VH-VL binders against UPF0111 protein PH0637. Designs and how they scored, part 33

Target 1, 226 residues: UPF0111 protein PH0637, of Pyrococcus horikoshii (o58371)
Amino acid sequence: MIKMQVWKKLFAKSPFKPLIRHAEVVVQTVETLEKALDSWARGDYENMKEYAKKVDDLEDIADKIKSELRDSITSKLLMPVQRTDILEYLHMQDKIADAAEDTAKWLLIKRNLDSIPNDIKDIILKMGKESIKAAKLVYEAIKQLDNVLESGFAEKEIKKEYKIIKQIEEVESKIDGLDSKLMEIVFTSELDWKDGLYILNIARTLSNISDKAKDTAERIRVLMNK
Short names: E, the ipSAE of ESMFold2; O, the ipSAE of OpenDDE; V2, 0.75 times the mean of E and O plus 0.25 times the DockQ between their complexes.

## First folded at step 10 (VH-VL; framework fv_amivantamab_arm2)

Design u5 (from t7 with heavy chain V107E; at its last look DockQ between E and O 0.78; V2 from the best seeds 0.00; counts 0 for: pae E 2.9 > 2)
Fold by ESMFold2, look of step 10:
Structure u5 (fold): chain C 226 residues (1-226), chain A 122 residues (1-122), chain B 107 residues (1-107)
Amino acid sequence: as target 1 above (226 residues)
Amino acid sequence: QVQLVQSGAEVKKPGASVKVSCETSGYTFTDYGISWVRQAPGHGLEWMGWISAYNGRTNYAQKLQGRVTMTTDTSTSTAYMELRSLRSDDTAVYYCARTSYLPGDWERFDYWGQGTLVTVSS
Amino acid sequence: DIQMTQSPSSVSASVGDRVTITCRASQGISSYLAWFQHKPGKAPKLLIYKASTLESGVPSRFSGSGSGTDFTLTISSLQPEDFATYYCQQYNTFPYTFGQGTRLEIK
């Protein structure tokens, strides 16, 4: 974890470098969630629980970094970019980790998954994979935003940024399609109502990961408009 | 070279029990599950149950609940199926089959043992 | 439990013929269906999984199709070694039930 004085020095180098450091922890959080989801689908509760605990720990670290960054920001350190813009971006990016933790909490609720059909497990895993991809694209997007700033907002670097943003939006659209398919299966199957509620809540938290990734991408898009 | 080799044929009396072994080789035993399938004379294939070699979790056909126990021994890479309180209609060839855990490939039965004939008669 | 119903129960065909076997599930199983070949004195052999994916080493004359509740196995040009009993199996939901079988006899 980086201390307050290190954060102030990073802000002096670029308003986006501390956000990149936060994003690195967010990526670790979602990658750990992927391992939890894989273990969950296999019915390996104990391994899934270990990864779910690590997701919780990483989300705590992301939240602490967010708090430290918030405390270290001054108007002089952020003269090229307003403090409120940085804080709003940081808030949205941190919510990606929050949503990943929410997914992990839901995975822990049910020990035995034998009542859950394999087609439902497969759709959940596909949604998870896409949501994690969206979060990783956010990391690429904040890195590219630093390149945009360093280039003096060169057109070519801005085009690269918009390409990443579009990829995030495409992944979010794919998850919406998977969510619709899942809802149809849950409501037309002979699945017990508690299992249906359990599955739909997992799907909601996975969708929220991609929704927060899209929200973060929209914040970047706004920052690039004059 | 994935192989599943089952124990030999058995003749049992009604009320006895039988334990069939399935020794595996050529792959990492704990990465897969084992399903047991039987075929009575003149009948089709009947799924009996499944066991995870990873953690020993089982799921049994409802018809066999209370009479069947499936276990594994990871040190010998061997799966076992025990059927108790045998009846004449348990006469069948018993197969073990490896079950995949891969996403999108869940539970496909790619490799089978050679079968074990169990005959239940007075 | 999901009931699997195969049609026909038996087929008599000549070498070179095209043969189609159908399998119907009592409720939706998405694409979680496998086809097996079972010859006398041998273990069952996996031909197709996930409804349409050919298992490695299986001749390309075998193909599968379908999703949901209705599935087919097709042998495009029957060979003498193809006489056997064919089974479909759903593996979407426990218990992983088999169809009753289709016996393929070569004339």
Scores: ipSAE 0.445, ipTM 0.777, lowest interface PAE 2.9, mean pLDDT 89
Fold by OpenDDE, look of step 10:
Structure u5 (fold): chain C 226 residues (1-226), chain A 122 residues (1-122), chain B 107 residues (1-107)
Amino acid sequence: as target 1 above (226 residues)
Amino acid sequence: QVQLVQSGAEVKKPGASVKVSCETSGYTFTDYGISWVRQAPGHGLEWMGWISAYNGRTNYAQKLQGRVTMTTDTSTSTAYMELRSLRSDDTAVYYCARTSYLPGDWERFDYWGQGTLVTVSS
Amino acid sequence: DIQMTQSPSSVSASVGDRVTITCRASQGISSYLAWFQHKPGKAPKLLIYKASTLESGVPSRFSGSGSGTDFTLTISSLQPEDFATYYCQQYNTFPYTFGQGTRLEIK
């Protein structure tokens, strides 16, 4: 109840302030996944496991925040944007953290990576980095959206927002390219089906991070259009 | 400057063990790995295995599995390669090599020790 | 295991000649291919890594190309100090493997 009151106060200032807080945790989740991936690549399973656990914990925090925010958004709150639009944005933003968690879960299922070629590992790491970039851009986008609101939807601020959105789309496109390349390598390689499945699922979940980031950006567009 | 200095030549009997050291300097030891490569007379280079000075993880060539042990001492920045149950075909020059990591690059053998001759004879 | 096959096994050339050595991998190794120069009594020397990147301090007459399964080391103008044995090495998948070597000798 106390936390709900805090969120209400934040909403009174701006409907985006609480969303920014949620976005911060989402970014932390993805950044922690990056650390997990680095450990993963080094074959440091123990550290990877610890980071993976932290990803899970952060995702839980994100979920909790989302839940609290949902409960705090009532018909009594005067918002410049529709409640439904905010909730859809929040939901999609939260899915970024979920995707990160899914990735972390897959990292845990294989201890020894010696059978995984370095070129494949390299692509996975690149995908991870780009996915993180996408999440960070979402964070920037929501902050900029707050500026758009504060400016009364000034054209200059709107342009900045669309620039960020475009960057998210570009990152997503890049990840798609990497994913395609990875699939080609996996299916032309001598990997056994288990390793192939393992790698492809890591790639799938990583790609989903950027997909959800792009979807989040679309929700931001909706918010901008009131 | 980066340097890898190996221990001196060894003469061993069949069945014995040999432990070759590779003392490193000029870089952060734990940021890299060490690979071991050998060359038997009249033959080419043969990868023996690799050890990470970061986490101690190892990978050995299958043919040497069970006979080879690679270790590191971070306090002295020294890598060790022990080969047991020596036989005549283990006679070779043994090299340690720094295994470097660059962005987008894996396990580059950029610096090498001077080599250690191990002779196995009855 | 990935087999690395070099061609030719030996080559005779003269100073100033252009020399080309090829290396074929039994399966795709992307660009994770290195070239080494090895002289008797000396440690192997890294020349090229990632198929085409020249190691620091290596003369520009050395170059590498290729990706996937087929790779080439080229010496544009052979110098006296270049006579040695050259090895390709894949470091994409364990176990890391070397080619059988190419002996470059004076014609």
Scores: ipSAE 0.812, ipTM 0.920, lowest interface PAE 0.6, mean pLDDT 93
ESMFold2 (binder alone), look of step 10: mean pLDDT 91; pTM 0.912

Design u6 (from t7 with heavy chain G104N; at its last look DockQ between E and O 0.61; V2 from the best seeds 0.00; counts 0 for: pae E 2.1 > 2)
Fold by OpenDDE, look of step 10:
Structure u6 (fold): chain C 226 residues (1-226), chain A 122 residues (1-122), chain B 107 residues (1-107)
Amino acid sequence: as target 1 above (226 residues)
Amino acid sequence: QVQLVQSGAEVKKPGASVKVSCETSGYTFTDYGISWVRQAPGHGLEWMGWISAYNGRTNYAQKLQGRVTMTTDTSTSTAYMELRSLRSDDTAVYYCARTSYLPNDWVRFDYWGQGTLVTVSS
Amino acid sequence: DIQMTQSPSSVSASVGDRVTITCRASQGISSYLAWFQHKPGKAPKLLIYKASTLESGVPSRFSGSGSGTDFTLTISSLQPEDFATYYCQQYNTFPYTFGQGTRLEIK
């Protein structure tokens, strides 16, 4: 009940402030995944495992926040945007953390990576870095959306928002390129099917982080057009 | 300046063990690894394995599996390579090399020890 | 294991000559290929890494090219101190493997 009151107060100031808080946790989740990937690449399974656990914990926190926000958004709240649009945005933003969690789960499957070529590992790490960039941009986008609202939808602020959205799209495109390259390497390599499956699923879940980031950006675009 | 200094030449009998040391300086020991490479007379370079000074992880050449042990001492920034059950074909110059973990480059051997001759003879 | 095959095994050249050594990997190694120079009684010296990046302190007459399976080391103008044995090495996949070496001798 106390938590509900806190969220209501935040919503009273701006409907986006609680969403920004959720976005912060999502970014932390993806940043922690990066640490897991670093340990992963170093062959440090124990530290990787710890980071993976932390990713799971942070994702749980994100879920709790999302749940609390959903419960706190009622018809009694006066919002400049539709409740359904906010919830759809929140849902998509939360999926970024979910994708990070999925990646972490796959990292735990294989202890020894000595059979995985370095060029493949390198691409995975690059994908990880770009994924973090995407998540951070989403965080910036929601903060900027708050500015758009506070400015009364000033053209200058809207322009800034679209710039961020474009950056998210560019990052997603870059990750798609890396994914395509990785697939080509995997299928032309001498990797066994287990290793191939392992790597491709890591790549898939990593790519999903940026995909959901892009989707989140689209939800922001919808919010601006309302 | 980065330096790798290896222990002196060894003469061993078949069946014996040898432990070569590689003392490093001029860099943060735990940020890198150490690889060992040997060259037998009339042959080329042969990778033996490597150890990460970061976490102690090792990878050995299959042909040496069970006979070789690589270790590090972070307090002295020294790497060790022990080879057991020595035979005549183990006669070679043994090198340690700093293994650099560079972004997008991964592993490279940029600095080498001066080499240690190990002679195995009856 | 990835097999590294150098060509030629030996080459005779004169000072000032352009020398080319090739290295072929049995499977794709991207750009994770290094070139070493080895002189008798000395430790091997890293010349090129990442297939084409010149190691610090190495003369610019040395250059590397290639990606995937085929690589080349080129010495644009051979100097007296360049006579040695050269090795390629892949470090993409364990075990790391060297080529058999190319002996560059004076003509």
Scores: ipSAE 0.836, ipTM 0.930, lowest interface PAE 0.6, mean pLDDT 93
Fold by ESMFold2, look of step 10:
Structure u6 (fold): chain C 226 residues (1-226), chain A 122 residues (1-122), chain B 107 residues (1-107)
Amino acid sequence: as target 1 above (226 residues)
Amino acid sequence: QVQLVQSGAEVKKPGASVKVSCETSGYTFTDYGISWVRQAPGHGLEWMGWISAYNGRTNYAQKLQGRVTMTTDTSTSTAYMELRSLRSDDTAVYYCARTSYLPNDWVRFDYWGQGTLVTVSS
Amino acid sequence: DIQMTQSPSSVSASVGDRVTITCRASQGISSYLAWFQHKPGKAPKLLIYKASTLESGVPSRFSGSGSGTDFTLTISSLQPEDFATYYCQQYNTFPYTFGQGTRLEIK
């Protein structure tokens, strides 16, 4: 399309490549969190601690990339897409990494998990796996947005984008069901109050990963319109 | 082939200690835990406790706390259960059983040792 | 500790009979229940785990059902080799307690 050709001529770089690079670090962050969760469930505190430290380091990298990109957008970039839409996308995508770091911090609080029933650990692992899947789908979604723009909004590419966005929404719905089941078990079990608080906070941070993934996917719809 | 082979029968006097071994093979020892289960004559199965082969963490049945010690030796892939201050009601067959960790396997008792008879008599 | 109560304590049955054994947990254990067969002089044998999943090599005449607090082991057509003591075990929370056993006898 004519407007996309003009866009490329006006800028020295693709408008979405920096967002894709940030998303790659976010994916690395959530993949590392998965390893921390696996170690946590088996009661392997020392390996879980090492993975949690790596999650923190990767979140710091994502945060630094975000800061550098905000400076570039505000000082150098002439864009046909509104600056506020790009910055809002970046904000939501970075919050995925923040939520992953929050989960990792909560995992560190308790060294001995023997008091935590296996059905609760199993639900937490399932929530973690789905939340991480949602974050990976965000990476695919921003990559596909670049393809949509380069094609001049070809219908084929738009359909693929909406399919990815739908998959993110389906994962969020599945996590909602798992969270409801977890609350039922925690409420009706003989779990002491500290363990209950611990588990519910882990669940909340995992749900926040998928919530931010969904919010990020909704920002892709805004970016696709402009 | 996963296999758990226990040490032989023992006869002990009240007040003594016994240490039963459980040598494992056919799997990665540090990936699993070992539970110990006993059965006294005329009674059902009783879970005694569990030990992680990875880091040595233990969880003991409350009634045995203070009298039981479970250990592992990763160089020989062997678990040990020591029961101290033996009483006549500790006469039982003692079993070791492999117990998995989340998330790789469901926590289940899939492989058992052949059993070790410990007789406590004066 | 989670108490596991089996019923009945003993069953007299003939070859070919359908036998049902129940197990009740003192609190919810989701589906984290196993069934074992135990014959004198042998180690316990895992029949069913996760309440309803048949262990490899166990005949299909064995089945399990239930969740939460109430569980059932069913033998659809009793065979001579099935006369044994049967135990349920919860493995949701330490300690991983056993039921008191159900002795299945030939009559």
Scores: ipSAE 0.526, ipTM 0.806, lowest interface PAE 2.1, mean pLDDT 88
ESMFold2 (binder alone), look of step 10: mean pLDDT 91; pTM 0.912

Design u7 (from t7 with heavy chain P103F; at its last look DockQ between E and O 0.02; V2 from the best seeds 0.00; counts 0 for: pae O 13.0 > 2, placed apart)
Fold by OpenDDE, look of step 10:
Structure u7 (fold): chain C 226 residues (1-226), chain A 122 residues (1-122), chain B 107 residues (1-107)
Amino acid sequence: as target 1 above (226 residues)
Amino acid sequence: QVQLVQSGAEVKKPGASVKVSCETSGYTFTDYGISWVRQAPGHGLEWMGWISAYNGRTNYAQKLQGRVTMTTDTSTSTAYMELRSLRSDDTAVYYCARTSYLFGDWVRFDYWGQGTLVTVSS
Amino acid sequence: DIQMTQSPSSVSASVGDRVTITCRASQGISSYLAWFQHKPGKAPKLLIYKASTLESGVPSRFSGSGSGTDFTLTISSLQPEDFATYYCQQYNTFPYTFGQGTRLEIK
């Protein structure tokens, strides 16, 4: 607690503010992906393509922010958390945006979706929605971590953080269930191998969004326990 | 001037352990990590693992998992690599290398020790 | 693990020659690729990182290019001191992995 007070005196601005900014861009990336998925489901390839491009642009911005943060975070800073842990967190958080970008890339591969059954599309949309939810929860988690820090690691604030983390884990589990269901449907359907591969890779990259979100949450745990 | 100075050559029998040291100077030890890389005769470079000098976090090559332990001493700015249950195919020159940032554009092995020959023979 | 495959395994060249070495990753590694020079009895030397950024003190005749899975190291005009073994290395994800190496020898 004393260390925290000294830190506050030395640093007027929380070191987590830039991390939160990065998280904001990551969320924007995933939200843009959601728009792409909606267009995708409607068979609106042109709008989907435009949104996919925006996802790519936002991911680039996230990368830039990450690079800048790496340059600014040194051991010379009297932070209550370890630099290495922050960098690992940042890296994992950035991977959420990467996964979104990967999803967008796959969406571009097939223009005509008439051969894809609606039930499969619906599952993909559900997976997308849940994946986005996971990313948004990560954003909430890092903001709450700032509160944990400001409180000097008050138990009440820590409990709130763990609640968010648990929610991320629950969302990830839900996505895993959807993924399993999708796989079963794909392999029992009359889809050709191209369509099957297409759908499964979309699902894989979407699932990876929530996986990375969960991993990011784990990094937050590390930050709290140091 | 950044320097990494490793301990001298070692000769060990199979089943024994070896501990190689890497003394660093000329930079803030805890701002970087240390990677260990080895080269067996007639083979290429092999990454063994990495340790953060800041918090001691490690990542080992799966091939060496259970046999290798990397440590750091911040008071002396020295990194250590212990390899246990030595066998003949562990004969190699072992290098320590300063490792910059984690998981990103700035990661690089920019400074290296002179190498330590470890010979495992009956 | 990400496998790094270099080509060629060995190359013979003369002073003044242009030399190109390629490295292929088994999966995308973005630009997280480094090139090292290694001479017998010496420690490896970092030449290029981030696929194309020249390390400080390295001659400008060395250059790197590529992104994703395919990368290239180029020596524009080979000098006598350049005869060595060259390695690519990915640092995108643990475990970090090296290519098999390319031995550059005098023709």
Scores: ipSAE 0.000, ipTM 0.511, lowest interface PAE 13.0, mean pLDDT 88
Fold by ESMFold2, look of step 10:
Structure u7 (fold): chain C 226 residues (1-226), chain A 122 residues (1-122), chain B 107 residues (1-107)
Amino acid sequence: as target 1 above (226 residues)
Amino acid sequence: QVQLVQSGAEVKKPGASVKVSCETSGYTFTDYGISWVRQAPGHGLEWMGWISAYNGRTNYAQKLQGRVTMTTDTSTSTAYMELRSLRSDDTAVYYCARTSYLFGDWVRFDYWGQGTLVTVSS
Amino acid sequence: DIQMTQSPSSVSASVGDRVTITCRASQGISSYLAWFQHKPGKAPKLLIYKASTLESGVPSRFSGSGSGTDFTLTISSLQPEDFATYYCQQYNTFPYTFGQGTRLEIK
């Protein structure tokens, strides 16, 4: 009841629309990273580099939107919703793009991938696809929060939100499983230590994408419990 | 349709070299790699090496390192394999085969050339 | 280099028989194994890739199984056109290596 009015007032002042705009750029960032990963696996360094540069550019755009929103919230000191809750959400959502940029930087390090076994390359590609899925689910989750507010926190709409959050957790769990499989392969293979370090760092940055997606989903869960 | 057409049979003396061509059609040449595989009479298949049609990177079987050179010509969609310092045990049918990292774990030898018999004898 | 060992080296069988050929890798290759059929005077033909996936146009009597180091090719009911030499090949790590072959001959 009172929470519904607070959320409607905040929505009318448009703090969630900038968050949705930020999420759109985050999705574009991770989708561009997938194209970089596809080129990487084919040994197409020049196309991979082009896509990696686009990842960096999109991360810069996400940073600019973050700064704009922080400035906007500062000018609205008497907002009905806690400023810190909005900024904590934005911080976590922005970290998804940061992790994608980190992955892109690691891809650039090695030009010749012939020493990397195909099962390792395919696990990395699968982790990338799941990371994109996680980022898209975050976008759906922030959009569904708008539906929850418009409905006055109707139980049906809250249930839809929790279903999206559950899907994000399942994707993160799948990436954790892929990462564990990759660790086993790297440490039981004849891969030299430089290649092992290279592969494990790519996997770590991809896992960070899903970790930050999960953290962002937890911020939505907190917002619904207020 | 995808086709790999190889150059004709060759007869060589020990110490000579041979260059076998593999002209491709029906697909985008630079999206794939080409492997070379040979079979000596009475023996099984032996992988010789691979070349990326995209960037010319090669990976050769250790046994042949220093004697083999694989190249591509993207303007003609043709791969080449040159084997130098021929010995009588290099007598074999030589095949080219398409290989790819295309779309994840679809690395497979799906299309093969018809084979080129190279006979090494004095 | 990953060594691929096939067994048996040859099989004598009749039309209608069930035949199983095994292939063992010297180290793990996950499921990155292919099976080829090779007849004299013809190019090798891909039958199965990724250990168990049937290539398009290959009869369903062919099947593959296994992962890690141990793999099998099964022909459930031999046909006259199936008498050939069969090779496994790992394609996980360069160099891509073949087994020594299994000749399938008429009994």
Scores: ipSAE 0.341, ipTM 0.716, lowest interface PAE 3.4, mean pLDDT 86
ESMFold2 (binder alone), look of step 10: mean pLDDT 90; pTM 0.898

